# Ledger of designs, part 20: VHH binders against q9y6x5

Target 1, 379 residues: q9y6x5
Amino acid sequence: LPPKLLLVSFDGFRADYLKNYEFPHLQNFIKEGVLVEHVKNVFITKTFPNHYSIVTGLYEESHGIVANSMYDAVTKKHFSDSNDKDPFWWNEAVPIWVTNQLQENRSSAAAMWPGTDVPIHDTISSYFMNYNSSVSFEERLNNITMWLNNSNPPVTFATLYWEEPDASGHKYGPEDKENMSRVLKKIDDLIGDLVQRLKMLGLWENLNVIITSDHGMTQCSQDRLINLDSCIDHSYYTLIDLSPVAAILPKINRTEVYNKLKNCSPHMNVYLKEDIPNRFYYQHNDRIQPIILVADEGWTIVLNESSQKLGDHGYDNSLPSMHPFLAAHGPAFHKGYKHSTINIVDIYPMMCHILGLKPHPNNGTFGHTKCLLVDQWCI

## First folded at step 16 (VHH)

Design gc24
Fold by ESMFold2, fold request of step 18:
Structure gc24 (fold): chain B 379 residues (1-379), chain A 123 residues (1-123)
Amino acid sequence: as target 1 above (379 residues)
Amino acid sequence: QLQLVETGGGLVKPGGSLRLSCVVSGFTFSSYHMAWVRQAPGKELEWVSTISGSGGYTYYEDSVKGRFTISTDNAKNTLYLQMSSLKPEDTAVYYCARTEYKYSGEWTPFDLWGQGTQVTVSS
């Protein structure tokens, strides 16, 4: 039988939630499979970029989804969460579902993973749902399981995306133990439902399942605001993205804009594009704007207004608060193995290995994930 | 055509209970998140609670958690807010409203509002 893989993302699931909250269903899943305690994600630590990094194995500068809001000066195109369907934005890389369904006798299915409702390289996921956050987890799961069971050619790669705990993390902040405990309990129940559904349909023993996330969450406060309007007039720049990494397109001399911003706050680093630290791998794409502003953890850049968020992400990817986890179960994986860390770009070559796909050029290192897999020697 | 109509407001004593209803017409209920928002006299709007159109997931402002319950009946296109242990501070006009959650982690601005229903908590 051809190998099958289901990739599941719970958006904004901070790695240390596993230690700080109770997850009976997820812990049973881990006990029968593998856990990676911390996944080092890519900068900026935002949703669109990191989900695309998982499925391409590429840094953001290399796959071209460099933020949740982008502007291309040559074509004058804008990208946002309300305007994300133009293949132009996505075509700088080939995601795994495209590679998978171009193989003989294979198709791909998707329940709302970012990009799966876009025809990337003229190829859209064989089965997919258009994004709609109001669609229940149960409906997403029902569609995925129906496609896994009832498709010709067979679905061998499937994705499922869920918005929590990201939504609640933004609303309450990760330090709100009472609200986050309730939210995380519900997520654990969803994982229980997923496992039960797969068992009931006879899929569980022969399906590889990865449960992961794109980033974590840090606490914010009305006491930690950086007011950009107090430092620079709106007329001097075009704002492409605001917080916690602002993307600034100067309308006047770039050095003048930089000088107005560089001393705006001790809690914000201001970078000319060429001065962005090499460790971010965030420089070599025209969609990265000439000036970026990087707020310190827990600080919010605003335009002379208060923020409604008590939690946020997008910060420096070296911060443990920005890191998700990865758990996996299935015939390809060991049972009861825990691993300390991998890079988020390492997930792609591992998935390609499981599916028997030749990976496109990427930034991942297959060796980092060998110890998770039964068919590999771990050193 | 698109309409949200709240009912069930009234006068209630502290510690009492009340159930608000919001009947939805003109759009597919399950395609959106629905919220309750309140405005006390002389104050700004305050978000109270949000639920998915399917009724599966709920979010609450901290001050109402454990006292208020949001729910839906999709067959009747109706949103509910069950309020218990009411306090004088809960006195407000209560609105139902429509929103969405986006990949970016932002809720859209409320793009459709009801007319509101008055809740008064007084001894």
Scores: ipSAE 0.173, ipTM 0.631, lowest interface PAE 4.6, mean pLDDT 91
Fold by OpenDDE, fold request of step 18:
Structure gc24 (fold): chain B 379 residues (1-379), chain A 123 residues (1-123)
Amino acid sequence: as target 1 above (379 residues)
Amino acid sequence: QLQLVETGGGLVKPGGSLRLSCVVSGFTFSSYHMAWVRQAPGKELEWVSTISGSGGYTYYEDSVKGRFTISTDNAKNTLYLQMSSLKPEDTAVYYCARTEYKYSGEWTPFDLWGQGTQVTVSS
């Protein structure tokens, strides 16, 4: 039988939470498996883009999900939470669950992973739940495990998505030890539930499980605001995305807009599209707007309204506060092995290897994950 | 069909306590994130608290942290707000409403709320 893989994401789980908070269930999971302490995610460090990078192995400029809010000037279409089911936005890449389903005697399942409720390349996940943040983890887990055990053709790849600790991180900030301890304890308990469920079903020894996240969380403050209205009149541009990476569509000459913004704040870098640093791999897509603003870590770009968020993400992907972790367990993985860092795009070729899938061209490096795998040579 | 009915408001002295209730009809509140909001005379609508329908995660506005507790009774399909150590600044009409958390980290606008219940804190 083909190997099975469950990919789990806890949105906004910053890597160093593992060092600063207690996770008895997750630590036990790690002890019996592997840990990558830091995963360098893709720029921008937002939810839709990074989740799609995990399952495609591509930088955002390549898979086309370049932000949580997008605009396509040619079609005049908009992408956002309220309009995310148009295949137009997703079809610039082939996610792993589609690849998996193109194989004989295989199917895929998803519990609210971004994009899984969309027919991408005319293929939708064999089993999926529509996104609803109010659906319990238990219900999501029950559906996933049911599909893993009882489906025909068998589900060999499944995803499970959970919104915490992202929501709490935004509300409380990552430095709120009191509130975040409570929240992270709940997350650890969910991991305990996951492991217990798998053991009860007899899946623990045979199912490969990856637990990861899309991004971290940095501390914000009302004292660290960048007000765009003080630099440029709103009539001169259309805002496609705001903070911490603003996407600017000029209504007047681009150069004029740029000149009004370039010195707006010492805590914000302003880039023409062609001048975006190469290290971001965030240039070669028409959905990237002519001007982007990148706030420094912990700074918030605002208009007239002030932000009430105490935590945020989306910043430079080289910042440790933006980095998630990766833990894994199953037949494909070693036991008791810890690795320092990988790139988030490296997860895709690893998953393809585990599932015996031929990967599409991607930006990941399989060599970076070889030490995690029992069937590979580790340098 | 869809209805939220708030009760429990009243006049209370500073330092006193009240428990607000919100009875939900026409839908299951566990399918949503439920919130309390309030509006004082001449002031804007203010978010007070939210509870997750999926796992009981709770969120509070800073001014009410430690004093207010949001909770639910699934059997009664009822949302509660236990208020303690009430202050004159807490005087407002309190509404219950439903919302959801989005992938983007934003909350959906409230699309349904009740008639409200008046809370007056005065010496």
Scores: ipSAE 0.895, ipTM 0.957, lowest interface PAE 0.5, mean pLDDT 96
Fold by OpenDDE, look of step 17:
Structure gc24 (fold): chain B 379 residues (1-379), chain A 123 residues (1-123)
Amino acid sequence: as target 1 above (379 residues)
Amino acid sequence: QLQLVETGGGLVKPGGSLRLSCVVSGFTFSSYHMAWVRQAPGKELEWVSTISGSGGYTYYEDSVKGRFTISTDNAKNTLYLQMSSLKPEDTAVYYCARTEYKYSGEWTPFDLWGQGTQVTVSS
């Protein structure tokens, strides 16, 4: 039987939630599988970019999804939640479900993973659900498992996406123990439902399952605001993305805009595109705007009329609060093994290995995940 | 015809309770996140609470947390807001509306509203 892999994402699941809250179902999942305690995600630490990095193994500058909101100056196109289905934005990379589906006697399925409802390189997932945040986890899980069991050609790669604990993290902040405990308990219960469903269907022993997330969450406050209107007139630039990494498209001389912003706040770094730190791998794409502003952890960039969240993400990808975790179970994985850290781009070559796919050129390092896999030597 | 119809408003003393209802017609409300929004006299619209269409997640404004409970009855296509320990500050027209949560962590603008129901909390 061809290997099968289910990739599950709980949006905004910060890695240290595992240390600060109880997850009996997830811990059982981990006990029978593997855990990577911290996954260093890609900069910026946002949903669209990081989900695409997971399935492409590429930094954002390479796969072209550089933010949740993008602007292309040449085509004058905009990317956002309301406009995310244009293949133009996705075609700079080949996600794993496309690679998988192009293989003989294989198909892919997706429950609301970003990009899966888009024909990328003229290939759309054989089975997919259009994004609808109101659709239950159960329904998503039912569809995924149905496709895994009953499809011809067989579904060998599937993705499942869930919006929590991101939504709650934004609303309550990650430091709200009462509300986040409730939410994270629900997440653990969903993991229990997932495992139970797989067992009931006889998939558990043969299906490789990865549970991960795209980013963490940091606590924000009304006392930590950076008001751009205090530094520069709005008429001097177009805001492509706001917080915590603002993408600035100058309407006047770039240098003048930069000079007005560079000292706006001691809690914000201002970069010309060419001066963006190399460690971010966030420079070599036309979709990255001429100036970016990066707020310090927990600080929010606002305009005068902006609303406030108590939690946010998108910050420096070296911050632990931005890091998700990865847990996995299945025939490809060891049992009871814990690993400290990997890069989020490392997941792609690992998944390709598990599925027997030739990976496209990517930024991941297969060696970083060898210790997770039963068929590999652990150094 | 898409329609939201709020009922249950009225005059109540401080500390009292009210239960608002919102009957949905023309669509399956479980396909949307449903919310309560209120507008007090001379004030802007204020979000009060949201319940996920599916999944059992609820969200509350800080000022109503612990006092208000949002819920649904799928069989009746009805959204509820149980309000307790009401305060004069809760006086407003209460609207039900539908929304969606986006990948970006934002909520979509409300695209369907009821006519509203008046809640007055006064001694």
Scores: ipSAE 0.859, ipTM 0.931, lowest interface PAE 0.5, mean pLDDT 96

Design gc24
Fold by ESMFold2, look of step 18:
Structure gc24 (fold): chain B 379 residues (1-379), chain A 123 residues (1-123)
Amino acid sequence: as target 1 above (379 residues)
Amino acid sequence: QLQLVETGGGLVKPGGSLRLSCVVSGFTFSSYHMAWVRQAPGKELEWVSTISGSGGYTYYEDSVKGRFTISTDNAKNTLYLQMSSLKPEDTAVYYCARTEYKYSGEWTPFDLWGQGTQVTVSS
């Protein structure tokens, strides 16, 4: 009876993969539901920040997960992928699974979405899997569907996260058609398995399903490197994050560090924190460092080394290569509708509407997504 | 007991082929990413190839792409590396190892290693 929602992310799924590769299962999912062709994500276009933006509706400066590697200047704490479980980092926002399970007669379930194995505001997802990238998609899906079918109080919001095509995109680059075609075919098969499992369990007709991603991927090259060691001595700064957006904490006079970096490469923009473009909404948090370096698309910032990655993300969020897509199916959604673009922060208020939840203050605009929904007047 | 055991190494002429095997015991093979890593005499360890235990996603270092094929046989709990068009620079001790992929786009340090098997490519 209560509305239910499954939110699925395939990490690093660039929007134009839908145009350039064959996805029979995903295209059938879209045909029976809705498609948003481009989702404009938040800067920086990295995994932790954008997954948290989806579930909070907030820009990175507001939710506090400002990169995959961070330093909090007030507390002097460091965050990394191997050290990401301290609730301190996550507590500047309230993600949708917390709001959902605090409602009467509701619980939340999670299969590895970033943050769901952390007790945020002393609340961890009611059912969850600890992050382990080697756990199969099938096992993640089995747990999610079991929880959707068998829990008391009922699971009304569930998440599922998968690491591809991000891992392969980094390794091969999006221009490697042979390898990316193979990877993307396997992902389409997983989407087929998802839909088939939901149909077999009797969930398909009454479950709202969103399939989306956090960012895209752009091609890198060994001849597009920016060597910081050629411009500045390591002793003058602490490196908090490297590429494609470097986060620089000066150890000496900030202006001197800035001046050594500002002409380092024509393929890199150097910003003092107060000069970061307003359109990034990336300024008003102590975790954003005094100087950031933003590489041009396809350029890699290095410390006198070669790069093993042939694809990367994290670049300017205006770049189409950084944009994912969104597809959805279920009783809340129209059938056969296509929409050009939304902002990634708009997904949160839409999900809150579908679930009957009061959204926390956020940066999303419900009006941007209302044409996707059957209960809204669009024209 | 957690164990990785490599076999199949040996002497082969340039242009030849070998198949390495790694028998896995003590853990669920399909729950991890498995890799081949090699070390030439006097050199650092060099990653060669990785395969997901669950989905058949494969990754190769540039120097072996198109020449080596990583695979698994889940029924035998065994990891393979099919090596063809071998070159003298492929001479090394080859290890199988266990790893994971993380949100940051980085692979974890290898937490379980085999004993290694010697591959020598020479005339």
Scores: ipSAE 0.127, ipTM 0.578, lowest interface PAE 4.7, mean pLDDT 90
Fold by OpenDDE, fold request of step 18:
Structure gc24 (fold): chain B 379 residues (1-379), chain A 123 residues (1-123)
Amino acid sequence: as target 1 above (379 residues)
Amino acid sequence: QLQLVETGGGLVKPGGSLRLSCVVSGFTFSSYHMAWVRQAPGKELEWVSTISGSGGYTYYEDSVKGRFTISTDNAKNTLYLQMSSLKPEDTAVYYCARTEYKYSGEWTPFDLWGQGTQVTVSS
């Protein structure tokens, strides 16, 4: 039987939550598997881009999902939550579920992972759920496990997505111990439900499971705002994305727009596209706008309206507050092993290896995950 | 045949309590995120609270935290807002509405509203 892999994402699960809160179910999961304490995600540290990086092994400039909101100047198309179903945005890469789906005697399944309800390269998973945040974790879990257990061709790769603790993190901020403890307890209980369900179905011993996230969360405040309107008139540019990384499309001379913004705030870096730091791997894509603004950690870029969010993400991917974790269990993984750090793009070649898939060219390094795998030498 | 019907509003003294109800018809509230919003005279619409249909996660505006509690009764397909320690500033028409959470961390605009129920807090 071909190996099976379930990839689970709890959106916005900051890595250090594991150190600051109790997770009895997750700790048990880790005890019987492996933990990567910190996963360095891709810049920008947003949901669509990072989830696509996980399943492609590519930096954002390479897979083409460069933000939650995008604009393509050639086609004049827009990408957003309300318009994310056009394969145009996704076709610059091949996600692992497509690769898996195209294999003989295999199929893919998805419970609301970003992009899984879109035909990418004319391929869609055999089983998928359209995104609906109101669908319970239980229902998502029931569907995904049913597909993993009873499908023909067999589902060998599945994804499961959950919106917490991201939503709560945005609302309460990561420093709200009272509210976040409640939320994180619920997340741990969901992990318990996942494990229990897999055991009940007899999948636990044979299914590889990865639990991870796309990004962390940093504390924001109404006292840390950068008002763009104080620096430049809105008629001089089109805003493609706002905070904490603003994407600016000038309506006048780019240099003039840049000059108006470059000293807007001491807590914001302004980059011409060609001057974006190389370490971000965020330059070589036409969907990246001519000017980007990068707010410092905890600062929010606003227009005339004050932000109501107490937590946010999207900042520099070197910041620990932006980092998620990775835990895994199954026949491919060791038991009781902890690793310090990997890059989020490293997950893709690892998953390909586990599934016996030939990876597409990617930015991941398989060597970074070898110590997690029972069939590899750890060096 | 989609309908939201708010009830439970009234006149209360400061420090008093009220329980608002929103009966949902034509759909199952558990399939949506349900919210309470309010509009005071001369003020803009203000979000008060949201409850997740996917797991009962609750969210509150800062000004009502610790005083208001959003909840549901699945059997009755009814949304509730328990209000305590009411203040004059809580005076408004209260509406129930439905929304969804987006991948981007934003909330969808409310696409269904009730007629509202008047809450007046006055000495």
Scores: ipSAE 0.903, ipTM 0.958, lowest interface PAE 0.5, mean pLDDT 96
Fold by ESMFold2, fold request of step 18:
Structure gc24 (fold): chain B 379 residues (1-379), chain A 123 residues (1-123)
Amino acid sequence: as target 1 above (379 residues)
Amino acid sequence: QLQLVETGGGLVKPGGSLRLSCVVSGFTFSSYHMAWVRQAPGKELEWVSTISGSGGYTYYEDSVKGRFTISTDNAKNTLYLQMSSLKPEDTAVYYCARTEYKYSGEWTPFDLWGQGTQVTVSS
């Protein structure tokens, strides 16, 4: 029987939450499987880009989902969380569920993973839920397990997305121990429910399960604001995305806009597109605007002097606060093995290997994850 | 036909308690996130608390944390706000409202509002 894989994301699950809070259910999952303590994600460290990087193995510049808010100058199209269904945005890559369900006798299922309700290359996930944040984890899990058990052709790859702890991290900030402890306890209970349901349905022993996240979270403050309106008039540019990585489309001479911005704050780096550091792999796509502004950790770019955010992400991907973790269990994985770090783009070629799929060209390195797998010699 | 109806407001002494109710009609309650928002006389709207429609997650503004409890009864399509240790600063019109959480990490603007219920905390 072909191997089966369930990929689960808890949005905004910062890697060090695992050591700083109690997770009895997740720790039991890890004990019988593998843990990667830090996953180095892609810049910018935002939700849409990193979820697509997991399932394509590509840097943002290569898969074309370069932010949660984007503009394409040629077509005049806008992308946002309320306008994310145009395949135009997604078609620069082929996500793993498309490759999977085009194989003989295979299908794919999705409970709200970003992009799974979009017909990418005229192919939408075989079974999917339209995005609705109010649908409970229980209902998402019920649909996924029903599809894993009852579908013809069989579902061999499934995705499940959950909005926490991202929502609470934004609201309270990661340093609010009381509120974050309560939220993270509830998430651990959901992981317990997941494992218990898989066991009760007879799926647990033969299903590979990856639990991971897209990014972490850092503390923000009203004392750490960068007021863009105080250093440049709004008429000189179009704002495509604001914080913590602002995307600036100049309306006047680009060098003039750059010069007005470069001294705006010592807590913000201003880059012309061609000067964006190579380590970001964030340059070679038309959707990346001519000027980007990168706030220091914990700083917020605003247009006037107010912000309601106590936690945020999107910062430099070298920051440990931006890194998620990865845990996995199943017949493909070792038991009781811990690994220090991988790149988030490495998850895709590993998943392709587990599923017996030929990976599309990608930025991942299979060798980085081979020690997690029982069928690989780890030297 | 979509509507939210708040009840349970009134006059209460400092340190007292009230429970506000919001009866929902015309949509499936558990499919949305629900919030309480208040407006003190002459002040801006202030978010108070939000609960997921499934009832699993709750969020509170700092000044009410530990004193107010948001909850739901999905069988009755009713949202509640249990308020205790009330202070004069809690005096406001309390609204229930509907919202959603997005992938981007932002809450949508409230797209459905009740008419409000007055809470007055006074000696």
Scores: ipSAE 0.365, ipTM 0.721, lowest interface PAE 3.0, mean pLDDT 92

